VH-VL binders against PRELI domain-containing protein 2 (PRELID2). Designs and how they scored, part 23

Target 1, 189 residues: PRELI domain-containing protein 2 (PRELID2), of Homo sapiens (Human) (q8n945)
Amino acid sequence: MGVSVDVHQVYKYPFEQVVASFLRKYPNPMDKNVISVKIMEEKRDESTGVIYRKRIAICQNVVPEILRKSLSTLVILCWKKVSILKVPNIQLEEESWLNPRERNMAIRSHCLTWTQYASMKEESVFRESMENPNWTEFIQRGRISITGVGFLNCVLETFASTFLRQGAQKGIRIMEMLLKEQCGAPLAE
Short names: E, the ipSAE of ESMFold2; O, the ipSAE of OpenDDE; V2, 0.75 times the mean of E and O plus 0.25 times the DockQ between their complexes.

## First folded at step 14 (VH-VL; framework fv_siltartoxatug)

Design u2 (from j5 with heavy chain L99D; at its last look DockQ between E and O 0.03; V2 from the best seeds 0.00; counts 0 for: pae E 21.1 > 2, placed apart)
Fold by ESMFold2, look of step 14:
Structure u2 (fold): chain C 189 residues (1-189), chain A 121 residues (1-121), chain B 107 residues (1-107)
Amino acid sequence: as target 1 above (189 residues)
Amino acid sequence: QVQLQESGAGLVKPSETLSLTCGVAGGSFSGYYWSWIRQPPGKGLEWIGEIYKSGYTDYNPSLKSRVTISVDTSKSQFSLKLSSVTAADTAVYYCARGDTYYDFSDAFDIWGQGTLVTVSS
Amino acid sequence: DIQMTQSPSILSASVGDRVTITCRASQSISSWLAWYQQKPGKAPTLVIYKASSLESGVPSRFSGTESGTEFTLTISSLQPDDFATYYCQQYDSYPLTFGQGTKLEIK
């Protein structure tokens, strides 16, 4: 019962190239907010070929920057009143299911930081485009629920929504850069 | 490149108002807290209060009834008034900048040189 | 108010020594701690922010660590320029508060 954010992008590159670039995406000089990524678990299902992977990403907390750049007194006051928002880094747990045979990849992530006050989840899919089998569709949804902060819940949900949207757009730009560097110009229609 | 410079009277009589101005050179007011901090001779540091460009202030509760901080962005300065001073208010007064961005928020990365204000009859 | 307690109050050391200064917060401050160096007659200068991040231009012999509510400033090989008074400061909650200082003197 919170707020959700949707992103939809088509990369004009084959699934295998997009997934390879996604798995190498962080750390990346273009996005210094992602500090490190560590693989915690990997399992292969021999019968289906599905590869499961769990990763932990450590990211710089940019919530105070969003609050500061709003220039609203209420926004600044909210940031000052909730000290948990000032943690230096946030941890994201990412799980992925790569299915090479079906040419799709499902990804789910949770924020491990702030769990007492917030639920921040993302669900993403890479899959072959219906329009062109040499293109890859990316669909991402973020869901944010903030509780236990009282009158500030709605305000904080709005700012978290903005953060997710901006992060997704930056991720898309990084992906396009990596694909161009590794694979050349996008494929024709 | 940003520089802060305190100015004002160095001698103030008891019961009067201490008034200081901090000139801000080479930088923007946006995105920063602007603080006054004092240090009695031979003693530690005490945060007096801060102001944001919008006029939002936060004061040390121990001084709040006597302190006013103001900002004038058109003159690139912010000011301190401390009323009803006593000898206990004798100190070096510093202005300082704290970034509101995440890593630096209210850690003071730039300080003025400080100015001694003596309260004496 | 969050009280910041530094120890020791005075530390005597020689050039080349490894020295540590400790600061303890009266409650959790979630890495929102800064260290300052102050020489006589001068303003403090920022050394460490966010408990462990070095401010620009600070020599790498300075480092900060944290464990719970305890924070430590370490100088790995003391130089003549490092003799000064050091203050910690929390910036988690208002009012912003400083430790009482640690004077680092020549032995």
Scores: ipSAE 0.000, ipTM 0.431, lowest interface PAE 21.1, mean pLDDT 80
Fold by OpenDDE, look of step 14:
Structure u2 (fold): chain C 189 residues (1-189), chain A 121 residues (1-121), chain B 107 residues (1-107)
Amino acid sequence: as target 1 above (189 residues)
Amino acid sequence: QVQLQESGAGLVKPSETLSLTCGVAGGSFSGYYWSWIRQPPGKGLEWIGEIYKSGYTDYNPSLKSRVTISVDTSKSQFSLKLSSVTAADTAVYYCARGDTYYDFSDAFDIWGQGTLVTVSS
Amino acid sequence: DIQMTQSPSILSASVGDRVTITCRASQSISSWLAWYQQKPGKAPTLVIYKASSLESGVPSRFSGTESGTEFTLTISSLQPDDFATYYCQQYDSYPLTFGQGTKLEIK
């Protein structure tokens, strides 16, 4: 079973400013969960102008200890001895395709941790707003699937859903803050 | 145009491991999720699992304990292994491509022709 | 898992008819629904994605609608080439799941 979260946000800032803020969004004091971000690969397609970037993010494990313990216990009882849930940090892989010419960017992220228990991915798009070309539309979809936890599935799904939603909202708030600090007041309609 | 082609043994004995490979030709292997889907004779479709070029996978819980999907990006191929097969695993097995990352669609826009795998002693 | 209930299982119709197939999800799937057409001995082909978006190359007589958890595939004027089995599929949540199918046959 799994959960998904959809996010739609309009930033009243030009695409270039929004993308710039996004690329330097983490780490920052506003979100201590993101410990580090490292660029692993970057290349530009000369024909299309698309800039590809691959990054690895190290994030703090925010799963409650009681839940981790409970899940671990159940996994041990039902399957195999597992300690992976007790890891201090999780790793996320992020790929982005920035098209400066068309003023859009696609982002795809996967969790590289806990893959035997859960799969998590996020997809996002930045693009010009149809309402105002000087605004930027952000659309995001997060998905988490959880397996092998039996009766705790619902609890974990709820947690996952909340986590995704709150994470998304936090990200939006951070973006808004950065944009305001870096670019000033948002553009009027 | 992008084409998918399944290959592997069409006959597998009970308790053995079903092994299939999907070759991707005529397009980019990157940027898509690649899935295995099966269809028992005269029945509906069942999603088995998916894989990304990074090796990221997601499996149907109903088959997770027996399924392994792997990828070889150098060959633009991804494979399916299903262990401990029974007659219930007799089906046409399809590989399929998910939609583009721009529209968040996991609809399968391209399919292989499918390959029948029969489990029989 | 999200259950996709498709109806009817069998639909008999004539060329020129307007036909509608329905798929109901056991929970909200937003617009993350696809429709496929499958002919005997062939792989499914994508017809509709995101509930109402027509796949490239698909005739305009095909259309999809959504209302809550209910989704419909409509063929405005049935053509001989349209007789096949149709499946809905949700991709809102894992595992991805399909409806049981609707066989559209000639009356």
Scores: ipSAE 0.440, ipTM 0.822, lowest interface PAE 1.7, mean pLDDT 88
ESMFold2 (binder alone), look of step 14: mean pLDDT 91; pTM 0.946

Design u3 (from j5 with heavy chain F104W; at its last look DockQ between E and O 0.14; V2 from the best seeds 0.00; counts 0 for: pae O 8.2 > 2, placed apart)
Fold by ESMFold2, look of step 14:
Structure u3 (fold): chain C 189 residues (1-189), chain A 121 residues (1-121), chain B 107 residues (1-107)
Amino acid sequence: as target 1 above (189 residues)
Amino acid sequence: QVQLQESGAGLVKPSETLSLTCGVAGGSFSGYYWSWIRQPPGKGLEWIGEIYKSGYTDYNPSLKSRVTISVDTSKSQFSLKLSSVTAADTAVYYCARGLTYYDWSDAFDIWGQGTLVTVSS
Amino acid sequence: DIQMTQSPSILSASVGDRVTITCRASQSISSWLAWYQQKPGKAPTLVIYKASSLESGVPSRFSGTESGTEFTLTISSLQPDDFATYYCQQYDSYPLTFGQGTKLEIK
């Protein structure tokens, strides 16, 4: 069973500024769930100018907190039986393709934790806005499948969907803060 | 010009394991999701699962207990194993490429020619 | 699972006709829908992705539209090469699912 979460945001800042802020965004006090980020690989395609980066992010596991706030005793008991869900941190692999010539960047993320019980991927694009070349469109798409927990999979997918939406909201707030500090007030048409 | 080619045994006995390999030629393996899709004779298409270079997989829940998809990036190949087959698993099996990283994955822009696998004693 | 229902199952038409094929999703899938063309003995080929974007090399007589959970593939002037079976496919949520197909036949 799966869920999908879509996010669309327009940052009123040029592409180059938005990308720079995104690449240094974490760790950040506003998002306590992202603990650390390490660059594992970086290379440049000479023919296209595309810059590829691979990073590993460590995030706090919020699944136990989501389940703890549940009023359902049955959901809590199922969680306690699956010990791999109790790990303190979640590891995410992030790949990015930055294209300076086309002024866009694609990002793909996968969860490295719990792979036998769940799959999670997130795909994002930053690109120049059609409305204003000094603005940046951000489109993000998250998809999650949870299996191996029986009839409770749809409940757990709903909790995971909430996590994705809340994470996106926090990410947007951090980006707005970084952009204001780095570049001042948003640019208007 | 990217080409996908399925290979493997076309006849498999009931209860045994169906095993196929997809070779990718003429293009990059990185930056794409790779899928297996099957079509029983005279019927529609069924997505089996997908894999990424990292080893990330997602499987159709209807088949998940019997399916393993794996990747060998050094050979630009990915494979399908489907265990405990029955006559219901007789189908044409396709490998397929998802759209590139600047598009949204899981529409399939390149398909192999397909290979018929018959499950019969 | 998201069920994709195509109509009609079989469509008979003549060269030059304007034809439409519809596909309805059992829930919202945003614009995450693809259309494929399949000829007998051949693999499917991508025609439309993201509901309305033409795949490279596909003739402009093909177009895709959406309204709510209903998606339409239109061929504005049917050519001999267009007689085939057409499938829609959602890629909003896992598992990925296909419609049952629409066979477009010569009348």
Scores: ipSAE 0.624, ipTM 0.837, lowest interface PAE 1.9, mean pLDDT 84
Fold by OpenDDE, look of step 14:
Structure u3 (fold): chain C 189 residues (1-189), chain A 121 residues (1-121), chain B 107 residues (1-107)
Amino acid sequence: as target 1 above (189 residues)
Amino acid sequence: QVQLQESGAGLVKPSETLSLTCGVAGGSFSGYYWSWIRQPPGKGLEWIGEIYKSGYTDYNPSLKSRVTISVDTSKSQFSLKLSSVTAADTAVYYCARGLTYYDWSDAFDIWGQGTLVTVSS
Amino acid sequence: DIQMTQSPSILSASVGDRVTITCRASQSISSWLAWYQQKPGKAPTLVIYKASSLESGVPSRFSGTESGTEFTLTISSLQPDDFATYYCQQYDSYPLTFGQGTKLEIK
């Protein structure tokens, strides 16, 4: 079972400013869930000008303790010990491909934690808005698939759905605040 | 309309490297994942791997050790290299365009006509 | 890998018939399923994507449904042009995988 969330946002700021804010998005006090972000790899393709970046984010485990305990117990009864659900933090890997020449950026993210029980992936793109070249369009698809937990799948899916939606909205709010802070008021139409 | 065309040698000797190129014409190379898919004679379809204009690749684990996909955005082309070929690699090889990546769709809406590659001594 | 199992492998039918091809995934793939039509000596063509969305240019007699891990391709009234081999494909997870195919032949 899986859940997906679609996001479409227009930032009324130039592409370069939006990208800059995105790259500085975490960690910040506005989202305490993101504990740390580390750049693991960065390279530039000289022919295309594309900048590739791989980052690892450490996030707080926000799965309710009750659910973690119940899942662990149930899994123990039906399968192997699932102590991994009790980890304090989860890891998220993010890959980004920034093309300054074309003024677009592709982003792929996935969770490195609990891969045997759940898969979380996101694909996103920033690009210059067709409506206004001084605006930036953001499109994102998130998906969480839950496996191996039987009747609790529905509960976890609901949680996942809420998590994805809230996360997306929080992310947008953070971006907007950062943009306002760094660039001032949004550009008028 | 967007058209894909495979090109390369149709005959390859065992242990050699299969090399194919797919040319994209009539549309944008950007915004899509581009895949190689093969079909042995009388058999089903096997996804080989994909590439994005950025150079990002993803390969089928069954072929990963032997496969290299590359892209030349200046020519709107992407290529396939499959090393250490055997008779099992005899197939019609297709290049295909995936749907836009941001809608989470990797269905293939446009295909090349396919090119038969036979592995024989 | 996610296995896609199609049934039947061969389906004989007549023009005008309503036919259904089934594809079952080894695990949940949500709605990330495509159907392709392939005629002899030709490349596959996309018929359905996202389990039930009809590709542009495809006749409305084609439709797709989903129920859990089971997916169906239905042709409401077979036309001569519909006899071909059909493949399902999941794109929920990598590697992308196809069903083994269903040959729809004329009875």
Scores: ipSAE 0.015, ipTM 0.583, lowest interface PAE 8.2, mean pLDDT 86
ESMFold2 (binder alone), look of step 14: mean pLDDT 91; pTM 0.942

Design u4 (from j5 with light chain L96Y; at its last look DockQ between E and O 0.82; V2 from the best seeds 0.00; counts 0 for: pae O 2.3 > 2)
Fold by OpenDDE, look of step 14:
Structure u4 (fold): chain C 189 residues (1-189), chain A 121 residues (1-121), chain B 107 residues (1-107)
Amino acid sequence: as target 1 above (189 residues)
Amino acid sequence: QVQLQESGAGLVKPSETLSLTCGVAGGSFSGYYWSWIRQPPGKGLEWIGEIYKSGYTDYNPSLKSRVTISVDTSKSQFSLKLSSVTAADTAVYYCARGLTYYDFSDAFDIWGQGTLVTVSS
Amino acid sequence: DIQMTQSPSILSASVGDRVTITCRASQSISSWLAWYQQKPGKAPTLVIYKASSLESGVPSRFSGTESGTEFTLTISSLQPDDFATYYCQQYDSYPYTFGQGTKLEIK
């Protein structure tokens, strides 16, 4: 079974500023879970002007800790038997396609860890807001699929949903703070 | 124009492994999730699983224990293996491409022509 | 799994008719619904994605709507080329699931 979370946010900042902040979002002290981000590839299409970037993010595995805090002893015992969940870090791959001409950027991410038990992917778009050209619309869709846990699927799905949503919200908060810090007060309507 | 083409044996014996390959031509292999979908004769469609160029996969839970999808980016191909087949696995097997990442859509905009795989002794 | 209940299973209509096919999801799938057309011996072709977006190259007589967990595919004026089997598909959550299909046949 899988869980999907949709996020929609409007940043009251120009596209270029929002993208710049996004690219510098991690790592930062506000999210200690993100250990490192490495650019693996970057290229520009000369015909379209699209800039492609691939990055690998290393994140602290906080799932076991969250589970220990929020779930029953029985669930914890069951999860202790899953050795793959005991990895210290998880890896995320992110690809982005930035089109400065059209003022949009597409992002695709997925988890490279825990593929035996869970799959996670996210798709996001930054684009100029239809409401105000000086604002930037952010749309994100995240999915987590959990397999092989039998009767725990429902509980894990709920957890996954919460995790995705909270993660997305945290990301938005970080972005807002960065934008404020770097660009000042948001543009008024 | 992007084209998908399935290839592999059309006849498989019970308990053996079904093996198919999908070749992608005329476009980029990168940037899309690629899926296998099957359709038993006279029946509906069943999603089997998907793969990304990185090797990221997701499977239908109903088939997960028997399914392996792999990718060869150098050849712009991805493959399906279904083990321990029975008559119930007789179907037309399609490979398909998900829609572009700009639309947040995993709908399938491009399909192969499909290949019939019959499980028979 | 998300169940997609499609209705009717068979629809008989004449050229020029307005026809509607319905698909209902067992839970919320937002707008992540696609419609496919399949002719005998052929692969499905995408008609509608994201509940109401028309795929490139598809005639404008096709349209999709959504209301809650209910989705509809409408052909405003049926053409001879439109007789086929239609499937809805959700791609909100894994596993992706399809409706059982609607065979649109000539009356």
Scores: ipSAE 0.390, ipTM 0.819, lowest interface PAE 2.3, mean pLDDT 89
Fold by ESMFold2, look of step 14:
Structure u4 (fold): chain C 189 residues (1-189), chain A 121 residues (1-121), chain B 107 residues (1-107)
Amino acid sequence: as target 1 above (189 residues)
Amino acid sequence: QVQLQESGAGLVKPSETLSLTCGVAGGSFSGYYWSWIRQPPGKGLEWIGEIYKSGYTDYNPSLKSRVTISVDTSKSQFSLKLSSVTAADTAVYYCARGLTYYDFSDAFDIWGQGTLVTVSS
Amino acid sequence: DIQMTQSPSILSASVGDRVTITCRASQSISSWLAWYQQKPGKAPTLVIYKASSLESGVPSRFSGTESGTEFTLTISSLQPDDFATYYCQQYDSYPYTFGQGTKLEIK
């Protein structure tokens, strides 16, 4: 019952510019689903130079609307009986490790909402591209496991797969917008 | 230098709860997923589930109704409980560490020595 | 669940031989494949991760490759310490699953 999505993108901008744009990504007027982001912890390891940051993001829960638009009467009735699916907002924990010396950054995210019914994690890495040191490779993998809701498992797995893919594409578009706005046209060759 | 050590009762009666603890020495919980994996005698390996220090978990669906993994960051340990055991749950139980955050998790780079748990009357 | 099928189940070889062990996934797992070595009475140890990356401290005679859903572990010149059981493991999708193992024995 696991669902996975892999994303690989090469931004034709140097690592430092890509990271700067990533850190400005939220809140963003183009991403209305992100309501707020709060930094909970920041720590600098002086021996390695690694900067650790923990954030909590609050996002709009769009699941009820999606379920209403596309699903059978039985699924809608199940949605009405599962109270956690009706919460107004989704809470995500995000951790990041920025290594300026090695020019890489790792990010991990977990959904803190729905934990009785689902697990969701996302791992991302930004690193210097092997093709061009002025380009940045982005690799992301999302993993979701849905259990404990009976027949609704298959529809939630389909939603989770779609959510991961759409979230990744939206994130890439926001990054491209911010990079172009701040840094101009992408570097070629 | 990081070491994992399983502890708990080696003999469990049928229908009771198997309970194990993994102690982590020489390192911290930050940046790693922690897993339980078992191996019935003479057989292959089965992933049971994982936990993160935040309490995030995921469990093998074959065991999910009976399994709970928990973490105690203050003691640098995490635990496994498997309820309603039968003879089929007899196995060597390992705790294991996932890869560091730069390598993407869930390949297991450090394992405990393993502890045999036998389910018998 | 993604099934991982290893071949052969038992491989007999001599010191100095080049040996290969294969693992086939029931669906695409990208490069999210690990190889482990396990000696009797001991825990597995990581040899290869992400299909082809050598774990720290593992001798360079070990290597991993992939082609589609088929993955190989190669030992270029078998040493006495290499006789063990080898497992592949996918970590692409929950639940993570292992192959049934390949026992590498002295001829």
Scores: ipSAE 0.668, ipTM 0.843, lowest interface PAE 1.4, mean pLDDT 84
ESMFold2 (binder alone), look of step 14: mean pLDDT 92; pTM 0.948

Design u5 (from j5 with heavy chain Y102F; at its last look DockQ between E and O 0.58; V2 from the best seeds 0.00; counts 0 for: pae O 2.7 > 2)
Fold by OpenDDE, look of step 14:
Structure u5 (fold): chain C 189 residues (1-189), chain A 121 residues (1-121), chain B 107 residues (1-107)
Amino acid sequence: as target 1 above (189 residues)
Amino acid sequence: QVQLQESGAGLVKPSETLSLTCGVAGGSFSGYYWSWIRQPPGKGLEWIGEIYKSGYTDYNPSLKSRVTISVDTSKSQFSLKLSSVTAADTAVYYCARGLTYFDFSDAFDIWGQGTLVTVSS
Amino acid sequence: DIQMTQSPSILSASVGDRVTITCRASQSISSWLAWYQQKPGKAPTLVIYKASSLESGVPSRFSGTESGTEFTLTISSLQPDDFATYYCQQYDSYPLTFGQGTKLEIK
């Protein structure tokens, strides 16, 4: 079973400012969950001008202790004990494709942790708003699928859904804060 | 244009391991999730699993214990191994291109021609 | 798993007819629904994605709609080339799942 979360946000700031804020969004005091972000790869396509970047984010494991303990005692998939949920941190891989010429950026990320029991992926895009070219539209889809936990699936799905939704909202709030601090008041219509 | 081609043995004995490879040509291996899908004769479609260039995988729970999908980015290939096969695993096996990073579509827009794998003693 | 139920399993129609195939999801899948066309001995081909978006190269006589957990594929005027088996597929949640298929045959 799995859950999906869709996010649509318009930032009333130019694309370049929004992208800049996004790339420096983490880590920051507003979200202690993100411990570190490391750029693993960056390259530019000379023909298209697209800038590719791969980053690894280390995040705190925010699964409740009660759930971790409960799941760690459960036998999943061929009667194996689940122990990986006790890890202190999770790793997220993020890839981005920034096209300065077309003023859009695509982001794809997935969790490298807990792959035996769950998949977590996010895909998002920044682009100029059709309503105002000086605004930036953000669209994101998050997906979490959980397998092999039996009766706990519902609980975990609920948690996952909440996690995705809250995470997305937190991210938006952080972005808005950063944009305001760095760029001032948003542009009027 | 991007083309996918399945390759591997078409006949496998019971309890042995089915092994297939999908070659991607004419386009970028990056930016997509790549899937294996099978179809028993005269029946519907079943998603087996997917892989990303990083090696990230997701499997159908119904097959997870027996399935391994791997990737060789240097060759623009990804492979399927299905262990402990039975007659129920007889099917046409397809590789397909999945999710793109522009339109959030996880639909499969490009398929291989498919390869029949028969499980028989 | 999310079950996709197609109806009808078999549909007989004539060239020029307006036909509709239905797919119902066992739970909400938002708009993450695709339709495929498959002819005998061939791989499926994508027709519709995101419930209503027409894949490039697909004739405009094909269209998709959604209402809640119910999705439809419509061919406004059936052509000889359209006789095939059609499958819906959800990609809202893993595992990805397909409908059982609808065989569109000539009457």
Scores: ipSAE 0.204, ipTM 0.765, lowest interface PAE 2.7, mean pLDDT 88
Fold by ESMFold2, look of step 14:
Structure u5 (fold): chain C 189 residues (1-189), chain A 121 residues (1-121), chain B 107 residues (1-107)
Amino acid sequence: as target 1 above (189 residues)
Amino acid sequence: QVQLQESGAGLVKPSETLSLTCGVAGGSFSGYYWSWIRQPPGKGLEWIGEIYKSGYTDYNPSLKSRVTISVDTSKSQFSLKLSSVTAADTAVYYCARGLTYFDFSDAFDIWGQGTLVTVSS
Amino acid sequence: DIQMTQSPSILSASVGDRVTITCRASQSISSWLAWYQQKPGKAPTLVIYKASSLESGVPSRFSGTESGTEFTLTISSLQPDDFATYYCQQYDSYPLTFGQGTKLEIK
């Protein structure tokens, strides 16, 4: 079965500030699992004003550590032959579409590693809050399908759930830290 | 405006591989998830799997061992291969586009016309 | 797998009627539900996504609502073009799954 995680957050800052902070999010001292973020492509659509970006994020592979803490040493040794556990880092591809005219932004991410064992997809949207135009709504969907590592599927589901939830929590904290440092405390409630 | 068209053999022998291609015309291939969905005659719809231009795929577990979806971005095409077919695989096969990047994917806003594939000996 | 159960299987109605079709998910799917219309011999077409958002070009007489795991498609004043089979589809969790369909027929 797959793993699904939904996030809905309202940042009490205007769209432009939230997006600026998002684009500076990596590397960040609070997110110890992100090693680097590189911009690979950027282009602008003249007719719509939409700005497209493609980035590659490199993250630490924490799967062996989580499995070691959660499972017996013998189970972990049995899994030493699984390619996903030996990958030194995890590579994520991120694409974004920023629409300044409509004041929204869409992001799609895929894991470029682990594809033999799992399919990982994340979609996010930032948009002006309907409640307050000085606030920004953030909606995110993370979906992972485990592709059949035999009896390891339950363990990989647990790791994937933990990874997505921890990533979302850390991402929110990083964003709030960057917004506070850059713009001060939220001005509206 | 955007049109999807399935193509491939309409008759496949049991145990062989069903192979279809979906051509995308009148719009961008990039920025969308692309799916294959099938409908046995007189029955409901079954999602087969999806692909993104990066090569990302996800498949229905019921078909996972027999299905491969692939993409050729230069031709604006994506393809379905379903191996070891039986009469139970007889269906109309549709290709479909997921929603645009400002909506969340996995609902399908554009469908091909569908092509019947019959599995018989 | 999330099962989607539609009711009724067949609905007979007249032009001008208000009709309601329901779809129940076997577990919470939040608002990740779509409705499709399919006419005989044709591909499905998207009517509603995210439970209540109308797809572009769909008449405003169509609406979608949700309550818990129950989702409703409503046509406020049935037109001749609306006689078709309707499917719901969840897109909360993989695999994506469809309801069994509701055939809307002329009374």
Scores: ipSAE 0.669, ipTM 0.834, lowest interface PAE 1.3, mean pLDDT 84
ESMFold2 (binder alone), look of step 14: mean pLDDT 91; pTM 0.943

